# Ledger of designs, part 10: VHH binders against q9yez8

Target 1, 342 residues: q9yez8
Amino acid sequence: MVEARGGLDPRRLFKAYYSLSPPVEEPRDIAYREFAFQLFDGDVYVRHIGFDSMEELLSYMAREAPKNAYYSVARYSLPTARSMEEKGWLGSELMFDIDVDSLEGCGEVLGDSCLSRGYKQAVRLVEALYRDFGVPSTLYFTGNRGFHVLADCGWCRRLGREERREIARYFTLEGLRLELIIPRPGRRGVRPAPPSPDDPGLRGWIARAALERGVDLSAVHEAIEDLLDDVRVAIDVKVTQDISRLARIVGSLNGKAGLLVARLGLEGFHPGDWLSPFRGEVEFRASARLEESRILGRTVSLEPGRVYSMPAHIAVLLQLKGYGAVAGGEVVVRAAAGWRPL
Key: E = the ipSAE of ESMFold2; O = the ipSAE of OpenDDE; V2 = 0.75 times the mean of E and O plus 0.25 times the DockQ between their complexes.

## First folded at step 1 (VHH)

Design F5 (framework vhh_8pnl_2)
Fold by ESMFold2-Fast, scan of step 1:
Structure F5 (fold): chain B 342 residues (1-342), chain A 122 residues (1-122)
Amino acid sequence: as target 1 above (342 residues)
Amino acid sequence: QGQLVESGGGLVQPGGSLRLSCADAGSIFSINAMAWYRQAPGKERELVARITSGGSTNYADFVKGRFTISRDNAKSTLYLQMNSLKPEDTAMYYCAAGYDELFSTPYESDYWGQGTRVTVSA
């Protein structure tokens, strides 16, 4: 339990959470991973940290209560060394980053609808990785406004920057040669077969998108730009090409929103209180206007200077986003919230 | 780490039997749960059977009593004994390994083989 007056201390909330030994997903081959943390004191980033066990990691987080917690997608023979050369790189998982803010109409917009749109792109990426590359992957909510997709396959680990960039470009469709996938109808009655939803690769994805839009498969070329937009994935190519990238620890909190980093299934994503360990009703004093928005399953609107009663998990998010401060009430912190969706 | 390689697929009459094998040249097999998935044309990959590193097994309802999953840790080999085969069993069969002992979806699998084809036809 944390009493909230004159604004919440996020460090105190995060420490209460980590002190309960919450369910945190163990990174594979933990002893070969570099860990990094952003601490509340001075906003300093600490890197080149290693752990031999989950108990050591959990103990560290309970002691330090970090604002953000990360582990390397790379495996290293000496993860605590300062340079890449000294670390002894053993390979890196494929990492894809989907930023909700990059989606049309979602930049700086706070709301559940944009998270749902990002989730759908992340699911498509997971499905395409498996269907087109034979690569299984896991989907994660970053605890703020994004999704990560991680894939760890034997051949994937040793890919260099250029190969990773080409995989990313496959999903962004950068440099696409459409005529090789959807051939244009010829001048003299020679017509290529239309794409089928069972076709491999991009051809099948375009056919499935066409069916979803009600576009006849023989008329795909007439709607091709809209269909390409439906199949593109808004990933950050620079993240995917970088073998030294950090992923967020599943079950840790994101310092920008106070929400859990969560492993997601593919059947749906419904933002709600399950994404937060914070419970209770609190008084929130708004210092900025918020137009009516759906946030974590609740409708919220704010006028500067007004005090509102609201659930603690929403109040924590709004305070971290700069919309005001908690003015009263009690916050209950629980570890029983699984990092998996309900 | 090694790559998973499947073998033993083929064409068989309804009611026949096949034994699939999945071999690992590396350390993947010894520490991971192992599973067989299958994918019929036009369908998603579905779990057929899973075996934990300790030997506990789980089967999809549609194969219970007909299929048996087993592992030989000394040989780093996973097996699927398929009896009383039906036309509905026609699919590409994939060997998979997962770090999570209870993995049940294709996307929770960390390692995959290229697959081996099983056709059950009259």
Scores: ipSAE 0.000, ipTM 0.105, lowest interface PAE 21.2, mean pLDDT 82

Design F6 (framework vhh_8cml_1)
Fold by ESMFold2-Fast, scan of step 1:
Structure F6 (fold): chain B 342 residues (1-342), chain A 126 residues (1-126)
Amino acid sequence: as target 1 above (342 residues)
Amino acid sequence: EVQLVESGGGLVQPGGSLRLSCAASGRTFSSYAMGWFRQAPGQEREFVALITSSGGSTDYSDSAKGRFTISRDNAKNTVYLQMNSLKPEDTGVYFCAATDYPLGFEDYQSSDYDYWGQGTQVTVSS
């Protein structure tokens, strides 16, 4: 373990972390992936980078200590080519992005409750991909306020932009013609059968949501707005339709919060210090007000000009969010395995 | 992670000037690269200008280069687009956009941006 003194420059903390050869999940077919990084120096983005091995990737990150680290969901025959035409596209994983800030009531304050809501949306998406498409997928915390779901199947990587957009619309329910799925009684002179939890697709999901709410299956049309809200997944359609999109490197740090990109299981998500490699108690000088908020399992409030003693992982997050700066003490940096599968 | 609200749109005569503002919510604004896009009636959304998170780099569409200037004030959580020598062809709804996606490549598409404002109308009448 390398002990790094905390200060005003988060670049030092990131460098200390990457210098420990931290556990990083190897992207499948690493030699066919494009890599991209945002560097601390000038906040510049560099892309069209390739690696033949994990050793090369880890060496790069130890040397550069990037603010953010990404790899392409696409596979390319020549990932280092500067144009998309020259890269030779070989297919892309399905990628879904759930942004916690897009959820009702979650855009205004830092808070663990909103992360838990986003996690539940992501779990529902993983389950629906398996049930409705037969596709296993992996769930990731992005290291700040979002979740990624990635699916890599043979037929999945061959899908084009429009097909990916149609899959995304299935989960957002954009363009849904509800009367074709849950017809109103008496329409067209026919009495439609109620949906069953064993029905395929959206019809089955609505039936299952109805049973969970205690709604009679023959009366789903009377509670349909609440049922659709239970079924919807708040994904960013633009991300899913983009075959060239970048995912975050699992085990790397997110420059917005100083937290690890972590592989998650489906049994639960409890934000805490395990999402950070930074330890110790530090002195934090607040420059902005923060109303009482639950952050990484702790209650935090700040008044401008005051100095607080607090855990390093909270202080680093608050500094990166613009609430102040670490003013004293030492940050112990440890290798952390936030990407561990559950 | 950020909510964007545009302002400053309106009706101007050809050759006139207009300054658009985009106010961002939250204290994470300084970590985002910011862009401006526009959409004319019946046309696709097109790139206008971008500025990196530090403000150290800017880029412009060929139609905007030399006439428009993008800038940001991280202390005020705001990005600006100063538009000079306006033409009827500049008419459209102007959108502010933010991304933590790595920029610095030639193809600045709308899909490169994660967060969008609702847009503000700019009309240049002949």
Scores: ipSAE 0.000, ipTM 0.321, lowest interface PAE 10.3, mean pLDDT 82

Design F7 (framework vhh_7aqx_2)
Fold by ESMFold2-Fast, scan of step 1:
Order: structure tokens, then sequence, then C-alpha cells
Structure F7 (fold): chain B 342 residues (1-342), chain A 126 residues (1-126)
């Protein structure tokens, strides 16, 4: 454990964390990946970095203590080449980005309920990738307000931009011809069978959403707008179609919130202190108003000019998001839930 | 051809506000992330702020956090820098910038940007 007290310098906190030799998930085929970091010095992004081993990556992170840390979903024969043409592209994982801020009613709203909505969409995406494409994938929290889903399969690696765009559009429902999927009852010459949860593709998704809402499968057409909203995934199509995209290193900190990039299961997601390596009780001087909000499992409200006693992991997040600054107390760094003992 | 054009610069008193605009052409505007940079006399260009293609994510240099806000209007193919609580040290030529293609998360690295505006002068007097 490393202790820090007084006003918080994010650079010192991140350095303390990375000096703890935190367990970082090894990117597959590490020697073929480009790495990029946003550094505290100069607030610049450094690109075209390569590592031959996890030991080299961890040593770099301990030395530099980056604000943000990334690796390419692409594999390259020469990841350190400065031009994209010279890198020698060998294929890219499928990447899907769910930005919570793009969900209805969640833009710029600080709170756990919007994270839970994004998580539910990410889980459905993972399930749909497996059911509809036969592709296993992994779900990650980005350490701020988003989720990544990554899928790596042999045939997936060599897909071009257009095929990736069409896969993404399948999940956003762009270009949907609903009448071919859920025909209206009572139409002359049409004898519609209700969708079944075992049906392939969108019909199965709609049937499962209907059951979840308590909607009779024979009456899905009456609730179709709500059901489509339940099954649509709010992914950024531009991210999925881009073969050169960067993913966040699992176990690294996100500079916008001071939270860990974390691998997630499909059973549930409950934001809490386990997403932060920072512990302790501190005094926080608020400089902005925050309406009562549920943040990392805690209820928080702020009035400008007031001083509050609060857990360090909440205070760090609020400071990084511009709500004020830590004015006193002590912060300690510890292993978070999900890390292996050191 | 792709073009970016800044407007809204000028002379303003310390503590005042100013809004810069960057009008774009030749882009599929809604698909691009955009950034603002500035350059003071005798200094290199430095990052000011960035906004993602969807507008859901923003990033700022520490020196302007809490004072500057970047936003976009996809219907007008324009993005903005709202500058509040201006200081004399904010005096610089401000540039809007865009990459040839969107690249990962938001970037502050100058060499990632392929398209630049002509620049607009902001002068903050005491």
Amino acid sequence: as target 1 above (342 residues)
Amino acid sequence: QVQLQESGGGLVQAGGSLRLSCTTSGFTFSSYAFSWFRQAPGEEREFVGAISGSGGSTDYADSVKGRFTISRDNAKNTFYLQMNSLKTEDTAVYYCAAPETYWGDLTSYESDFDYWGQGTQVTVSS
C-alpha cells in the first residue's frame, strides 16, 4: 500500500497504482500489437510503441504511469512503423463500442443507472454474436462510461471495412424491413406465426424481449416499438468498421474517471469500489453542483463551496470530472476485486 | 476537397467569453472526431480540446478544463469552442483540426491530424 495525503495530483495517484505491479490482462500476440498511451507530461498521445513481452509492457507502464493506455485490435508485422502502410496489417479483431452517453436520457448524466442500461445492451450483443454468428466474444468496462465487446476468430480477422459495417448495422437495426420479420395479423394472404425465443436472428431477439416484458408472443406487433428499442444495440458503427481501432488495456486506469478497465461476466454489473484501486476517507471541496446521484453504489450530492467527507474512490472520480478537489485526508492504494493476489 | 474554416476570434477582456466556430466541407461530418489546437507567439502548437463523432465524448487540456467547452452541430456541419473566464495566457491563434479517418479514442497528438483550418486570432487583454 502507498499512502498519499493533502491535495490529489492524478499523476502521483496513477504512478502509485502502476508501481504496485497490478495484474494487467495480456493482449493476445502481444509482439504484433501497436500500443499507444496518453501521458501526463505534455498531455500528448504517444503511438507506434511495441513490446516483445508482458514484462516489457508492465515495466513501461510502471515507468511512465500513463493517463490512458491502449493496444491495437489489429495485428501488424511491424507495429512500431510510423506509417500505417508500413505496419503490414495481419488482421483485426471485431470491436464494438457502446457509449452510455449516447443512450436516451443518459447524455452527460453522472450515475449508475445509465451504466446498467449500457451493460444490458452489451450482454445482448455478446449473446447475439454467439447465437447469430457463432463467434465467442469478451465484454469490458472501459473505466468511465462505456463498454467494449471484442471478438477474435480466424475468419473475422480478415474481414474488410464493408463487412464489418454490415455486422454493426445488424445490431443497430439500420435498414430493417420489419414487415418481413414480424408480419401484421389479419392481412389478406398472410397467416403469421408468432416469433419463438428459439427463432434465429431478430425474430428470436424480439421473442425473448417480449417474454422479458411479459408480452404475449402472439401480440408482439402491438408492442413492437418498445421491443425494437429493447433489442437495438447503441454501438458506434464507425468504430466497428475501422480495422485500425485501439482498445483499452484491461487493468489500466481510465484518465477521465480514475476507474479500472475491467473484464465483465454476463451475470450482472454493479458499479462499486471494486472498480477503483483507491481507498481511504478524504475531505472534498465541491466547486460545482451535483444533483443527488447514485455513483459507484453510493448516493452523492454536492453544493458549490461546501466541504464533504467521502470515500477516496468517489472523491478521485469527482475531481477528475471537474466537480471539485480533494482538500485533505489520506488516500491509500490497494488491490481491487478481480485482481490476483500479489 | 476537405476544408475547415475558423471564425469568431477577436479581442476580449480578461474574464470575458468568446465562441469560436469551425465550418467544414468535404466530410461526412457526423462520422468525424474534431479537435481544437492553439499556438502562442514563439511556442509550438498545443492541444486544447476534442469531441468524438457522436458528440458523447470530449477531452480537454488541463489548462482549459472547466473554462472551455467543445460542442458540435451536425445539421450545420460546424463544431464550436466556447471559451469562458478567459485569461491573458489564452492569447493565441486557434486552429480547428480533423484526422483523415477516425483513429481509436480521442487524440491530442498533432501528427494524427491531416486537415487544418487557417487559424483565428484570440487576444485577451488585461
Scores: ipSAE 0.000, ipTM 0.163, lowest interface PAE 16.8, mean pLDDT 81

## First folded at step 2 (VHH; framework vhh_7sr4_2)

Design C7a (at its last look DockQ between E and O 0.01; V2 from the best seeds 0.00; counts 0 for: pae O 13.5 > 2, placed apart)
Fold by ESMFold2, look of step 2:
Structure C7a (fold): chain B 342 residues (1-342), chain A 123 residues (1-123)
Amino acid sequence: as target 1 above (342 residues)
Amino acid sequence: EVKLVESGGGLVQPGGSLRLSCAASGFTFSIYAMGWYRQTPGKQRDLVADITRGGSTKYGDSVKGRFTISRDNTKNTVYLQMNSLKPEDTAVYYCAASKLGYWSTPELHFDYWGQGTQVTVSS
């Protein structure tokens, strides 16, 4: 651990974290991945970096203390080459991105209020990948305002851009021909079989959403707009199409919020101090107004010019978001332990 | 460019057998559902058999027990083994592929079609 007193320097805090054997997860097939970093010095992005071992990666991060740290969803035969052709693409994982600030009513809202909505969509995506495609996947928090789902399978590694787009459209429901999934009753009064919660694919998801709302399965067309909104996942199709996409290194810090990129389970997401290596009580001088908000499980409000006593992990987040600066106290940086309280 | 090429059709006597093949190219074969349809002049194309990416099969009622659909993902080929052929089986047989058959539906929707191969069962 390294103490910081009398001022907050994010670079020094990140350096302390990365110097304490951080709980960074080793990317699979590390020698085949391109790495990229945003550094504090000059705010420079460096790319086309490769490592032969986890030891090399950890040494680099301890030395450079990156603001943001990434690795490619692609495997390459020569990941350090600067051109895609020279890199020798071997295949890419599927990556899905849910940006909480893009959800209805969530744009530019600081705090936890919309993270629950994004998490629920991310869980639905993970479950559908497994149930509908037979593909297990990893869910993680991006350390700021988003969730990523990463899926790897032999048959999907060589999928092209258009095939990846079609998979993404299954989740956004763009191009849905509903009449093929749930036919309407004919004019003669004959009724097709209603959807069942045991049905595979989208038909089953619609039925399960209907049961949750108390909608009669034989009458799903009466509520179909709401049911489709329940099952739709608002992913960024361009991210999923991109075979060269960069993912965040799990266990690294996100430079926008000072929070860990964290692997998540499917049984709940409750933001709190477990997302931060920063501890202590500090004095925070506000420079912007924050209406009462729930931030990392705590209720916070700010008036410009006032000084507040608060936990370090919240103060670091607020400073990085531009709401003020630490004015006193000390910050203790610790290695990861008990990262998920539940 | 998606391409489906049927082969193996021809003339056969009642009770005989034929094996149709469909070579696929221009897409990742292992993720598509595949099917065989047949058509007589002036009629709608009828399902003969389909097979999902995971190997689950479905057959038309008139061919169940006599025809077998299979796929070889290493050769990008789907097959239709036709046994105990009847004059009623005379038709043009089409290979079909369902674009991202992940739309797990009661009835698969097929987006790509071959040119067809004639099967004629003589009386």
Scores: ipSAE 0.012, ipTM 0.431, lowest interface PAE 8.9, mean pLDDT 85
Fold by OpenDDE, look of step 2:
Structure C7a (fold): chain B 342 residues (1-342), chain A 123 residues (1-123)
Amino acid sequence: as target 1 above (342 residues)
Amino acid sequence: EVKLVESGGGLVQPGGSLRLSCAASGFTFSIYAMGWYRQTPGKQRDLVADITRGGSTKYGDSVKGRFTISRDNTKNTVYLQMNSLKPEDTAVYYCAASKLGYWSTPELHFDYWGQGTQVTVSS
C-alpha cells in the first residue's frame, strides 16, 4: 500500500510492484540476452546488463524499480559486452512494432478506440506471418500505446537488416507493384480472374478486405486504395530491421502509462483494470484539460484545477501522462490480481 | 534438487472435504506460479487450479465454487482445499510449478511436477 498524502511518487509505486515478485515472464535463453533499464532517477538508461537466472533479474528489478525494462531480441554469446562485435551475435527474433500514434485520429492520450485499432492491425500481422510466411508469433501490449509482435524461427533468427526490412515492407506495402498482384485487363479483352480470399499473399488479403467491405471481387480495382488501407499494417520498419532491438519484458510496467506489458491472444483485446497493478479509489487533481475519452473502459474528462475521485489505475495513468497528480487516497499494489489477457 | 511433494490425499465420502498440500523445495518458491492438476487412468491431465506469484487464481470449470487454491510463501507450500467432493473428482492430483507464461496463455506451462497423490471419492 502506497499512501498518496503529499503526492504519489511513481517510483514508489513501481518499487512496490516489483517488490511483490510480480509475474514477469522469463525471456528464453535468459543468459544470452542483453538487458536494459530506464531508471526513474534522471531517466538514465542502463544497458549491457546480463542475468544468468530469472531470480537475478527479479532481484534487480525489485531493487532498482525501473521505469522501463527491456531485453534484447538478439541472443549473444557475451551480452554484457559494449560493442556488437564483442557481444557475439547468435541471432535475433523478428520484431514488429505497431504504434497507435501512426493511426489517423489517434492523439496523445491513451484511448480505447485507438488501442482497438492497433490491436486489429497487430492481429492482421500475426495472421499474415503465419499464413504467408509460415511463422508463428506472439503478440504483446506494450503497456502504453503500442503492440509488439515477436516471431522466433530458425531462418528468422539468421536474417540480416536488409531481409528484415523487406519483410517489414511486405506489411507496409512499400514498393508494392499492384499490377503484379491484381493485373488490369489487357487490350486484347483478356480479363484476369478476380482475386480470391484463398489466394496466397497480399492478393488473398486484398480479396478478404473486399469481402469485408462488401466490395465485389470483380470490382476490386475500383476500390483498391481503400482495400490497401485495410491490408496495410502500420509497423515501424526501423524496429523490424534492427537486429539489436530491445523488447519490453513481459509483466513489467511501462513507465509512460503505468500499465503492464501483457501477452495477448487473438480473440480480442479489452483494455481494463487488469492491465494495471494499482487499485483503490484516489483523489486526482487535474492540471490539464482532457476531452472526453474512453480510457481502460471508463469515460474520463478533465478540467484544470478540479479534483476528481477515480480508480487508482486511471489516476496513475493520467499522472504519468502529465494530466495532473494524485492528491489523496491510498493505492494498493497487487502483483497478479486477475491479470490475464481477455 | 527440485522436489514437489503432495500430501493430504485419501479416501473420502461424497460431500466430504480434503485439503491437499504440496511442499516445494530446491527452487525459489515465491517466484513460481503453482498449480494442481488431476488425471485419471487413460485420460488427459486437466487443470484443477492454479495460483500466480501474486495470488491470482484460476479454476477448472468442474471445480469452481468447491475448490480453493492458496499458497504460503513462508512455508513454500501450495494448498488445495476441496469441498463438496464428488465421485467424479476421483483422480491422481499433481502439484506443479511454473515460471513462465503468466500473461500469455489461458493455462500455465509448468516446469516441475510432483509424483501425485490419490484422491478417491466413494461411498
Scores: ipSAE 0.006, ipTM 0.221, lowest interface PAE 13.5, mean pLDDT 88
ESMFold2 (binder alone), look of step 2: mean pLDDT 80; pTM 0.807

## First folded at step 4 (VHH; framework vhh_8cml_1)

Design C2a (at its last look DockQ between E and O 0.01; V2 from the best seeds 0.00; counts 0 for: pae O 9.7 > 2, placed apart)
Fold by OpenDDE, look of step 4:
Structure C2a (fold): chain B 342 residues (1-342), chain A 124 residues (1-124)
Amino acid sequence: as target 1 above (342 residues)
Amino acid sequence: EVQLVESGGGLVQPGGSLRLSCAASGFTFSRYAMGWFRQAPGQEREFVALISWSGDSTDYSDSAKGRFTISRDNAKNTVYLQMNSLKPEDTGVYFCAAKRGYLLYDSPSEYDYWGQGTQVTVSS
């Protein structure tokens, strides 16, 4: 429990959470990973940290209470080495990043609608990885405005930058030659077969998109732009192609929103209090205007100078986003806020 | 039609045991996490136990830990709650709930389907 009299220090909240030995997911091959942390103190970024066990990691997090916590998608023989060359790269997991910032109409506020759209994109990616590549993957919420998809494949760990880029391009449809996938009739009397939902790759996805929109498969060309929009996944190609990318530790808090990095299922995403370890009803003094928005399942609007009573998980988020500050009340910090790692 | 039907509740003495069952129908059981909740008179519904779709992951409320065991049989579309060392404080209506997807929650609001509940009374 953290008292909010006179204001709430985010560092104190985070420290309280990490001191409770929260359910943090152990990175695979932890001893081969580089860890990095952004601390509240001067926003210092600490890199090239290594841990031999989950216990050590948790102890560090409890002690330092990082604003943000990361681990490398890469495995290294010497992860604590300062230079990349000395680290000895052994391979990198294939990761995809979807940020709602890339979605049209998604502004600065952490709105449920935008998160939902991002989630749908991420699910599409997961499904495509499996169906088209035979690659299982895990989906994570990054604790703010993004989603990560981590592919689980041995062969993909050795891929270089260019190969990873090409895989990413498959999903973004960059450089797509549509005529090779959906050919038009060329010679008189020759009509290509319409795409089928059972077709492999993008052709199948286009067909499925057509069916979902009620578009006749023989008329795919007339609606092809819309269908491609449904098939396209807005991933950050730069993240995917970076073999040295840092990923957020699952179960850690995102310092921008105070929400958990959480593993997600594929059958729905409903933002709510389960994404936050902070509970209780608090007084929040708004310092900025916020138009009516749906945030974590709550309708929220703010006027500068007004004091609101609201749940702590919302208030902390709003504070971290710069909309004001918790002015009073008690925040209960839970190690298990409803989310459980699998 | 989605149905969750609880059974196995009843009156027991302190220190006694009960095994609750919840039979599910109308949805793909193996794709849902399952949970048990309880509600005492005048109290809010509270989390008791949850189990992942595969049964590989379980979790319990602090009150239930060490005394209760949640399990499931996907072939029978049934989730169970073995309750041992029952206390008067365990008295309430016990509800079975289903959550779509693989993510585990202890928040009632995250569950999609609910049973009608079965009464558990622990009294001397």
Scores: ipSAE 0.006, ipTM 0.217, lowest interface PAE 9.7, mean pLDDT 90
Fold by ESMFold2, look of step 4:
Structure C2a (fold): chain B 342 residues (1-342), chain A 124 residues (1-124)
Amino acid sequence: as target 1 above (342 residues)
Amino acid sequence: EVQLVESGGGLVQPGGSLRLSCAASGFTFSRYAMGWFRQAPGQEREFVALISWSGDSTDYSDSAKGRFTISRDNAKNTVYLQMNSLKPEDTGVYFCAAKRGYLLYDSPSEYDYWGQGTQVTVSS
C-alpha cells in the first residue's frame, strides 16, 4: 500500500510493485542475455549486467526498482563484457517495433483509439510473419504507446543488419515498385493475371484485402492506396536492423506511463485497469489541458487548475505524462495476480 | 504555396559530371518520395532516379544505373542528383518531382508537384 497524501512519488510506487512478487516473466536463456536498466536515482542507464537465474533478476529489480527494465534480443557468450566484440554474439531474435505515435494523427493523442490501430497492425505483422516466412512470433504491449513483436527462429538468428532491414522493408512497403508485383492490365500491351488470395507474399495480401473490401480482383489498381494501407505495417526499420536491440522485460513497468509490459493474444486488445498494478481512488490536480479522451477504458478530460477524482491507474499515467499530480487519496499496489485482458 | 526549384545544370563535355539540387518548400518534405525526370526535345518526360521519403530506397532507369546517384537531406528539404560519366544522350531538361507517400513511381502522371527544370547539355 502506498499513501498519496500530499503527493505521489512514482519511485515509491515502482518500489512497492517490484517488492510484491511482480508477475515478471523469465527471459529465455537468461544467462546469455545482457540486461540494462534505467534507474530513478540520477536517471542513469546501467548496462552490461548479467544474471544466472530468475532469482537474481528479481532480487535486483526489487532492490533497484527500475524506471525501465530491458534484456537483449541477442544471445552472447559473455553478456557482461563491455565491448560487442568481447561479448561473443551468438545470434539475435527478430524484433519489430510499432510506435502508435508514428501513425497518422496519433502523435499527441493520448486516447485508446491509437492503441487499437497499433494493435491491429501488430496482429497483421504476426500473421504475415507466419504466413509469408513460416515464423511464429509473440506480441507484447510495451507499457506505453507501442507494441513489440519478437520472433526467434533458427534461420533468422544469424541474419545481418542488411537482411533484417530487407525483412522490415517488406512490411513497411517503403520504396516498393508496385508495377513489378502487380502489373497494370492492358498497359504496355501486357495482360497479366489478377492477384489471387492464394498468391504468396504481398500479392496475396493485396488480393485478400481486396476481397474484404469487395474490390474486384481484376481492378485492384483502382483502390490500390486503400488496399496498401490495409496490408502495410508501419514498423521502425532501425529497431529491426539492430542486432544489439534491447527488449522490455515482460511484467516490468514502463516508466513513461506506469503500465505493465504485457504479453498479448491476437483476439483483441482492450486497454483497461488490468494493465496496471495500481488501484484506489485518488484526487488529481491538473496542470495541463486534456481534451475529452478515452484512456484505459475510461473517459477523461482535464482543465488546468482543477481537481478530479479518478482511479489510481489513470492518475499515475497522467502524472507520468506531465498532465498534473496526484493530490490526495490512497493508492493500493496489487500483489501479483492474473493480468488476463478482458 | 509549393515550390520545387532545381539548380546545378549547365553545359558539360562527355565524360564530365554535374550535381543537381532541388530545394523544396510549401509541403512536408519528409512525407514525399522524390524523383528526377528528364525531357529531351520532342520527347516525353522520362524517369531518371527515384528516392523514397526516408531516403533508404532508391531506383534508377537503365540509362542512369551506375552513373547517377540520387540522395536527399530531409533537414534541408533538398534532393540531389549526382551525374557522372555524362553522355550526349543525357542532354535535356531535368525536373524534380514530388509524390506523397512511401511508394516509388516511374510514371510522371503519378507526381503531385514539379519544378520548372534545369537544362543539362552534354556537348555532341
Scores: ipSAE 0.326, ipTM 0.738, lowest interface PAE 3.2, mean pLDDT 88
ESMFold2 (binder alone), look of step 4: mean pLDDT 88; pTM 0.884

